VHH binders against q3afa8. Designs and how they scored, part 5

Target 1, 265 residues: q3afa8
Amino acid sequence: MDKASLGIGIFDSGVGGVTVLKELINLLPGENFYYLGDTAHVPYGSKSKEELLILGDAIIRFFLKLGVKMVVFACNTSSAITLPILKERYPVLMEGMLEPLRKNMPAKAKVGVLATEATVKSGLYQKKLMETNKFQEVYMIACPQYVPLIEKGIVSGKEVEEATREYFEPLLKEEVRDVVLGCTHYPFLTETIQKLYPKIQVIDPAAYVAREVYRKLKENKLLGENGGKVQFYVTGDEKSLKNLGSLYLGYNIDRVQKIDLEVIV

## First folded at step 13 (VHH)

Design s3
Fold by ESMFold2, look of step 15:
Structure s3 (fold): chain B 265 residues (1-265), chain A 126 residues (1-126)
Amino acid sequence: as target 1 above (265 residues)
Amino acid sequence: QVQLQESGGGLVQAGGSLRLSCAASGFTFSSYAMGWYRQAPGKEREFVATITSGGSTYYADSVKGRFTISRDNAKNTVYLQMNSLKPEDTAVYYCARVAVFTYYGSRVYPEAFDYWGQGTQVTVSS
C-alpha cells in the first residue's frame, strides 16, 4: 500500500482543533483527514502528565488503525507534554502547535500572546518564545472570558468587544503590533479583533502548523493527491463540533462517529 | 555577550535612601526591558521593579511608592532609587533583563530568565 495515500490524524480535546483542520484543508486539498475531538475527557489542562500520556497513546493507536501517515496534535497542552514522549514510542510522523510557531514566527521587538489562564499558568508559550531569541519583550495576556463566550457561539457583538478591549489595553499601551492567538479557539474571534484593531497583525499558529505539515510530507515524499475527505470522531458530546465547527469550516458536519478510546493501564 | 553589573549598595539606617545602578553591555540596551530583583537570606529571589523599553514601570506591592526605577539609554544604565528603607528591604539586589510580562486582569508578573547581574548587598539597620 502506498504510504502517501494514508490519511492525516488530527486531535484536540474539543472543537478548537477545527481551526487547525481548516488551515490544513486549505493548504493540502489532496489529503484525507481524520479529526478526533476527545470531548469525553475535557479539560486536558487539568490532567496529570500520566493521564495525558494514557489518552495520547490511545489516540495514536486509534489513528494507526484508521491508517495515517501523520498525527497532528491540535492541542497546546498535548503538544507540550505528550508529543515529545509519544514521538519516541511510535514511528508515525507527528506535528504539534508549539514547534511550528517557534520555527515560523518572524523576529519582532515585541509580541503579544492571547491565551487561556491554564496556558499562561503552564508556562508553555513563555518558554517556547524565549527559546527563539527572536523577541525582546513578550506580553502574555490571560483571556478568561474568551472560551466561555466562544463555547456559547458568541464570537461577535458587544460582550466580545468589551472583553477584547480589556485584554488589548496593555498591548496598546506598550505599542505591540503582532499578536499570537495562543488558543485553538481564538481564531473564531479574528474578525472581531481585526475590526477593533485594524493596525494589529493577528497571528494564528494554525497556519504555521499547516505549513510544517506540508513541509514534512513533501520532504518525506508523502504528499497525497486523490484525497479530500474528512471524517469526524468524538469520544463524548458532538454538539459544539457540529454547530461551531460547521460554522468555522463553512460547511455542515453531518456525520460524526462516537468512539470509545481503548485505554491501557 | 550580555553583562550586567550592579553598584551602589551598602549599609544604611532605616528611613534612609540608596540609589542602585546597573551598567549593561553586550546588547542593544534601549530595546530591552530591565528590572530589579532581590533575595534576602533564606528566601527565594523576588521581583522588585521593572521598566519596559518604552518606559512603562511596574513595582512589587511591597515597594510601591518608596522605590523608583528609571533608565538612561545613553549610558546603558538602569537605576533603582530606594527611599524610606526598612529592615525588610535588606537583601542582595540583582539587575536583570526582563523578557516576559504576564497579565492576569490588572496584575502584571514580569519575568527574567537568563540574564542576571552578580548582585549588590543592601543592608538596612533598625
Scores: ipSAE 0.741, ipTM 0.895, lowest interface PAE 0.5, mean pLDDT 90
Fold by OpenDDE, fold request of step 15:
Order: C-alpha cells, then structure tokens, then sequence
Structure s3 (fold): chain B 265 residues (1-265), chain A 126 residues (1-126)
C-alpha cells in the first residue's frame, strides 16, 4: 500500500477555504485534494465548542472514509478550537491556519490582524500570536463587512474600499506595516487592499499553511508524485463554491458532490 | 527580568490630585504599550488608561477628562496624572504592559498580556 498516493482533505465552513486550496495546489502539484465546504452548518463562529467538535468528528470521519493521508483545517475557528482536540482523536496528519503562521511568521514590533468579529471576540488568535513573543503590539481589527461583501462577489469597488479605509484607519495611525488576513475569505480582497495601501505587507496565512503541509508530508515520506486532481464536496448550498471558488481558482468548478455528514450525538 | 514598580499612591481628599509613576526595567520600554489598571475591594480589575508605543492614548469612560497617561521613554517610566479624584476611584492601581488592541468600530479594547506591577494603593476620602 502506497500511502503517499492518498489525497489531502481540506475543509472549511464555506468557500473561504478555496484560498488555502489554491496555495496548496500551487505548492503541491503532485497531490490530489478533496475539498469539503460545510455550507449546511454556517456560520462556525457562532457555534459552541461542543457543536464544533461534533461537526469536526464527522468531517474527519468523512475524510478517513475517502482515504486521505492528511486533513487541512482551512477554517480559522476550527483551527483554533477543535483541531488541537481532534489531532489527539484520529491517527491522521492534520494542519490548520494558525500554527503555521505563528510558528513561521517573522517577528515584528507591530502587527495588524483583520478578522471576523467572532474570531476577534474569541481572543484565541491574538493570544496565540502573543505567546510566540514575536510581537510587542497586536492590533486586532473586527471586519464585519468583509465576509458578506465577498460572498456576494463584491471584492472591489466603493463598498469594499470604504470598509477597508475604515478598518485600516487605526493601523495607519499606529504605523502598522504588516497586516495578517485572519479569515480565509479575506484573500479575495488582497488586490483591493494592496491597491489602496501599496506600502502595507499583506500576509496570507495560506502560504504558511502550504509550506507547513509540504514539510509534514516530506518528513513523513508522504509526498505524492502523481496528483493534480481536485474533488469538491458540500454539505449544503453549492452556489458560493461554484461561483466564487471558480473565480478564485481560475477555472470552472463544474462538479460538486453534496454529502451528508454523519454526526454522532 | 521584566519588572514594573508603581509609586505615588496615597490618601487624598475628594477633588484632589495624585500622580502615579511606574518604573520599568528588563525590556525595551519604548517598544511596548503601557497601561494602568485598578482593582477596588470586591470588584474585578478594570482598565483605566493606556498609551501605545507610538503615543496614542485611550481611557476608560469613567476617567476621561480627569486622568492623563503619559510616558518618558528616556526614564523607562509611565505616568498617570489623576485629577478631580472621587471616592469611587479608590483602588489598587497596577501598571502593565499592554499588548493587544482590539477594535470594534469606534470602540477600542486594550488588553494586558504578560507583566504586572505589584500595585499602589489610592484612597480617596469623601
């Protein structure tokens, strides 16, 4: 049995995870991917830890049934809350959004983080960043307008720019030059943000995730040689994945399989 | 090792003034935001004021217009000038490094993360 020939599972609560998928595809062309959007249970940010664990278990079981060698949590909420627990429950390699960034991001005196209200409110993201001793000041910016706009396909124009100006005001005031995209949706806005603020270093955690995935696979002698396939799954509505996912990936997602997660209560 | 030492507390009558000082050592003072917190008997510790490394200041609503936070990087010291003191200002005042600033629209929430002073008692009599 060639375990290295198995695919990599990627999941998010929605379409945001495709930004991570894009980075993984680019860096790991020898791999096959299974993408799962848990669109039936959005949003994750408002769910309890217990609820998230139930879903997490079901998701991992789904991937294990497919036969994967690794699962990537392309969801900040799950990465912070459930990944540490699920890693202990299942004998499969796992990676999330937060650890690769906090481990490998260079030290900066000041760092900005754009994130959802839920992420910011949880306090886990900034806590984990501060525990690295890489930063003296962390500026957490709740960006409630971003996800709704992105999900509507609005990634440029007046509305996005106005929201961006509002969110960046405190960062500019404090002369912050490094800004982390703390939501997997936000890379859709990278071009818009950079256009407004060309001197700001926009940091996408997805790049760090991809590199860490590569590292782990290599370390475990699990790098694939014949890949390039991507299969898409959703638990609910597929519209966002087909539309926005296609836009971001640069090709049409024509086939999306709807699945039901087997939850154990 | 990081050390924070408060001074300047004491007993004062309502309407009076005090100036607190916090001497810092063991780290690059100018690179950190500093802040003041207070804890009254039977109450939770609460935010009072903070000053970023860049010099921006934020205050609790209860002390706005009365308290002023400042810093002298050459002396590794942060100050809290307290004017128009009220009995409800009675508390142990703590100096801390402030590491996280959270923005919800127009609201800012500063958070201390790692190091605190031992505190200095401020008592305001009626």
Amino acid sequence: as target 1 above (265 residues)
Amino acid sequence: QVQLQESGGGLVQAGGSLRLSCAASGFTFSSYAMGWYRQAPGKEREFVATITSGGSTYYADSVKGRFTISRDNAKNTVYLQMNSLKPEDTAVYYCARVAVFTYYGSRVYPEAFDYWGQGTQVTVSS
Scores: ipSAE 0.852, ipTM 0.943, lowest interface PAE 0.3, mean pLDDT 95

## First folded at step 14 (VHH)

Design t1
Fold by OpenDDE, look of step 16:
Structure t1 (fold): chain B 265 residues (1-265), chain A 126 residues (1-126)
Amino acid sequence: as target 1 above (265 residues)
Amino acid sequence: QVQLQESGGGLVQAGGSLRLSCAASGFTFSSYAMGWYRQAPGKEREFVATITSGGSTYYADSVKGRFTISRDNAKNTVYLQMNSLKPEDTAVYYCARVAVFTYYGSRIYPEAFDYWGQGTQVTVSS
């Protein structure tokens, strides 16, 4: 069996992962993709490690049944908590949101990170960034207003701009010029952020993820040549994926298959 | 090798003043935020004050208006001027390189990740 002809699995707890999917599609047009939104169990940020591992195992098993050559953790929480464990449990290539950025991002004296409250509170993101010795000062900004707005389809206008001004105030004060989007939802706001702050370099980890995925596939001689298909799956509500996913990808997501992860408790 | 060395601690009466110094070496001092922490007996280490590489200063609520953090980049030294000292200020004071600033709305949480001094004892008598 030509393993290179197998697809790539991508999962997130919700719709945010489509921003990663977009980058992967752009960089890897020869690949087929299976996107899974675990909408039945969102949010992941409030779950225990044990719970996340149970879900993670179920997700990996799902992808393995489909026949994938790689699984991308398009979720910051899972990337940080479960990926290091799951990669040892299953004989499939895996990649997440954090490592590609950590490894490949240029050194900067100062860096800002926009993230959810849960991510910031965990302390894991900033810890991992600091382990690289690439930064002297990291400014972690909790952005509690962003995800609710984005989920409503509000990615521009007064509300987003006001929230953005609030979140960027400390970054501007400290003359931070590089800002990492530490949530997979946040790329929806890139245009709005750039409009407000054209001198700020907005860094989307998804670009680093895509490049790393390419690198790994190439290294393992697993690059596909006849891909271009994307199949969407959800475990719960499909509305957000259809609406926001379509908006971000620039085409209508017409078919979403609902699945049961067969969680083993 | 990164090194931080505190000095200036001692015994002082309530209402008195002390000035702590921290001499830094082994890194580009001007590129890093510096801070002071303290640990009282039986208590956890707590944040006291920090100064960013850009010169912004932040203080714990318990020391606001009484303590002043400053730095001299030419001397690779960070200072903590402590005025109106109280018995509650008694602790070992530690100098640290501060790497992470976490913002929750109006609240700021400075975190030191890697390098600490050995500490200097400050005792405030009643």
Scores: ipSAE 0.826, ipTM 0.941, lowest interface PAE 0.4, mean pLDDT 94
Fold by OpenDDE, look of step 14:
Structure t1 (fold): chain B 265 residues (1-265), chain A 126 residues (1-126)
Amino acid sequence: as target 1 above (265 residues)
Amino acid sequence: QVQLQESGGGLVQAGGSLRLSCAASGFTFSSYAMGWYRQAPGKEREFVATITSGGSTYYADSVKGRFTISRDNAKNTVYLQMNSLKPEDTAVYYCARVAVFTYYGSRIYPEAFDYWGQGTQVTVSS
């Protein structure tokens, strides 16, 4: 079997990864995708490194059994913590949320980053950004209200706007013009954010991820030609993926397969 | 090479004043936020004050109203004016280039990345 005909695995702890999936589908129409939402073990941000590695190993093994040529970590936590380790353990191409951004985003004097509390507290995201020497000042904004609203399907309206105004206050004060979405859920709010602040450049890392995936596949002569299929998997509840995933992708997710990763956490 | 050099420390009586200076070199000073930290014996290093490239200032609660941070970009220097000094202010004071500002609601956490001065001793006697 031609290795180029194999699919691409994408995983997240939940539905946020569909924002990455959308960008990949748009840029890579010749590919087949396997999306895994690890909803049985959400949230990832509160888990230890050891726990995340156990889950990561199980997820990669799952994809390898399906037959994939690449695995995309559509999770910021896993990208920062486990990807650097797991890429050395398995002979499959891997990509995450952080490295494509770090590598390819242009230098700016100031940058804002909207992220979960867990991401901000870890310190890993801002550390990695600073190591690039592309920025003089990084403004990390914890956005605890966003994920709960998004998970409820609230991506516009008064509540989201009020939260957004609160989070952007320090960014405006410091005349920040570029704002990175540091959580895979947050692209759901892009339209709302852009309406409130039309002069701010909102940066979605998913676009960088898609381009980097394309680049790696091309370099390795692994680009598919007859793809276009997407299979969805979950380890727990499927409701969020069906509802919010359908909303974001613009079509109805009818089939979701429940799987067991066989992990002891 | 980035260099930071503190000066102005010394012995002062409670209620007195000191002015610290930090001379910077090896980078475009005006493009970076600068800050002061301090470390007392047996304690961890703690944030004191910071000034952004845009001129915004932030202070630790323990020094608000008493300390003032300022900068002179033409001289590549950041200052810390310390008034109404207390014995509790006794520490080695360090100048740093501040790179990250973390916001949790109303709380701000400035963090230096990797460039520190050698420090200057400040001793406040009772």
Scores: ipSAE 0.835, ipTM 0.942, lowest interface PAE 0.4, mean pLDDT 94
Fold by ESMFold2, fold request of step 15:
Structure t1 (fold): chain B 265 residues (1-265), chain A 126 residues (1-126)
Amino acid sequence: as target 1 above (265 residues)
Amino acid sequence: QVQLQESGGGLVQAGGSLRLSCAASGFTFSSYAMGWYRQAPGKEREFVATITSGGSTYYADSVKGRFTISRDNAKNTVYLQMNSLKPEDTAVYYCARVAVFTYYGSRIYPEAFDYWGQGTQVTVSS
């Protein structure tokens, strides 16, 4: 009957959210997590605001049926576009990728951001960063090739390197040295990026997200020692989650439940 | 506080030249990108040119080869040299601090938000 004993829902369009889940497990080892990869609808970066809202609504309702005290939007696209709207529709506590970045990012004269096309087009990521007054010049790079490659398990090699060189060309020209991974899939590419550009500081917001989740749970008296279990769900293919997800988390994901989202048009 | 003041506008015959200046104060000028935007009667404000803090320059397609943006950090001033002027260049020209550079492949979209000058009128007669 104790709300603090409820789990924490975390979602992404695919495998990318495990990069946030890893940080959450490390910081909150006693909490139970429900991870949903919406693999039937990946990639989110090419979807309209209306499509993303419909999917986000369904995902939150799924988590509410499971019994959660909080929903983590482990998708930068959803965090930028849908979280501000969905927060007003549901009483459940929510956290996303943007506010933790805003709060924790150190001041830099120049910063680059690799992001999905939808995130860039929303304008909201840019606005959130500029509100900090920490940056004089922000370089937003739309990276439409990345998520499809990562979801196929392609995180290194010629195709990824060619896409990465294309995306980094303007950053190198402007001597940008600090680059934020503005999509939760992109940490899978960190080794490739560092190999190509060892002088660039790659910034993954996932640890910032975990810190803010902890703070919100503590402030609302919702922290619990609840067994430390993780349950995995997908809406479509589970291959990337089991393969790349297991490798990144450092343990085997052996039980994945396929579910259908209850989408309302 | 941040102040941007344009000057150098006026009436010019087609084919002529003008040089706009924008004097800046209230911030560390050399640390920021600067740009020029323009607004013709009945149209939305549009990007013209930008120069980054590092000196890289970018231009709207409609002005490439005719306009040159430059800056003098010692004088806290950004300039727009406008050559081969056309009647379609007629607009109010605004100086702005540019904060965000968005890339879709090689296409760049520079964006200014909060810090704009009052504008200077440029009129190109046929």
Scores: ipSAE 0.734, ipTM 0.890, lowest interface PAE 0.6, mean pLDDT 91
Fold by OpenDDE, fold request of step 15:
Structure t1 (fold): chain B 265 residues (1-265), chain A 126 residues (1-126)
Amino acid sequence: as target 1 above (265 residues)
Amino acid sequence: QVQLQESGGGLVQAGGSLRLSCAASGFTFSSYAMGWYRQAPGKEREFVATITSGGSTYYADSVKGRFTISRDNAKNTVYLQMNSLKPEDTAVYYCARVAVFTYYGSRIYPEAFDYWGQGTQVTVSS
């Protein structure tokens, strides 16, 4: 089989990665995708580097067994911590959430970043942004209310709006005009955020990821021509993927295959 | 070449006042947040005060109400007015560009990233 006919693997600890999948489908209609939600081991943000590497190795091996030409880390934690190591261990093309944005985002005097508490506390996200010398001021906003609301399917209404107003208060005060969604769940709230703040440019890293994936595939002559299929896998509970994933993708996810990564962490 | 130079430090009695200055060069001063940090003997460097490019100010709890940070963009200078000084304020004071502001609940954590001055000694006697 022509290597170009192989699929692309996408993984996340949960359902947030479907926002990345959506962007990839839009930009790469000729590709087939394998989506893996590692729901048995969520959350990733509280795990050690060693644990994340064990999971990462198992996930890569899973995709290699399926036959993929590329693996996308649709997880901010794994992108930041394990991807740099795993890319050296395996010959398959890899891409994550941080590098495409970091590399390609235009310079701005001020930038806001909405992220989980764990991401903000790690300090790694803002460090990577600052290393680019593209920004004079970075405003990191911990958004602890967002993921729980999104996981409940609450992506609009009073609760989300109130939380959003709270989180954006410092950004507005400092006249920030560009705001990065630093969690793969947060694109579920893009419409709500834009409705409240139409003058703010909301930046989804997934768009940068998709473009970088396209670039890498093209450069390696691996672009597919007959794609459009998506297969879904989970290691634990499938409910969130079926419900919230269907909502975001705009079609019903009826089939989800449960797999075992055969790891103990 | 980015350069930060502190001045105005010295010996002062408890209850006294000092005004620190930091002269900046080698970058567009008005586009950056500036801040003051201090390091006492045997202690880690700690945040004192910061002023954003937009003019917002933030202070450590230990200096609130006593210290005031300000800036003059025309002179490329940031200032720290220190009133009601205490022996515990004794430290080397450093000027820095502040690049990251982390908001966690009601708390704000300013962080310097790249450039620091050489520092100026402030000694408060009993």
Scores: ipSAE 0.843, ipTM 0.939, lowest interface PAE 0.4, mean pLDDT 94

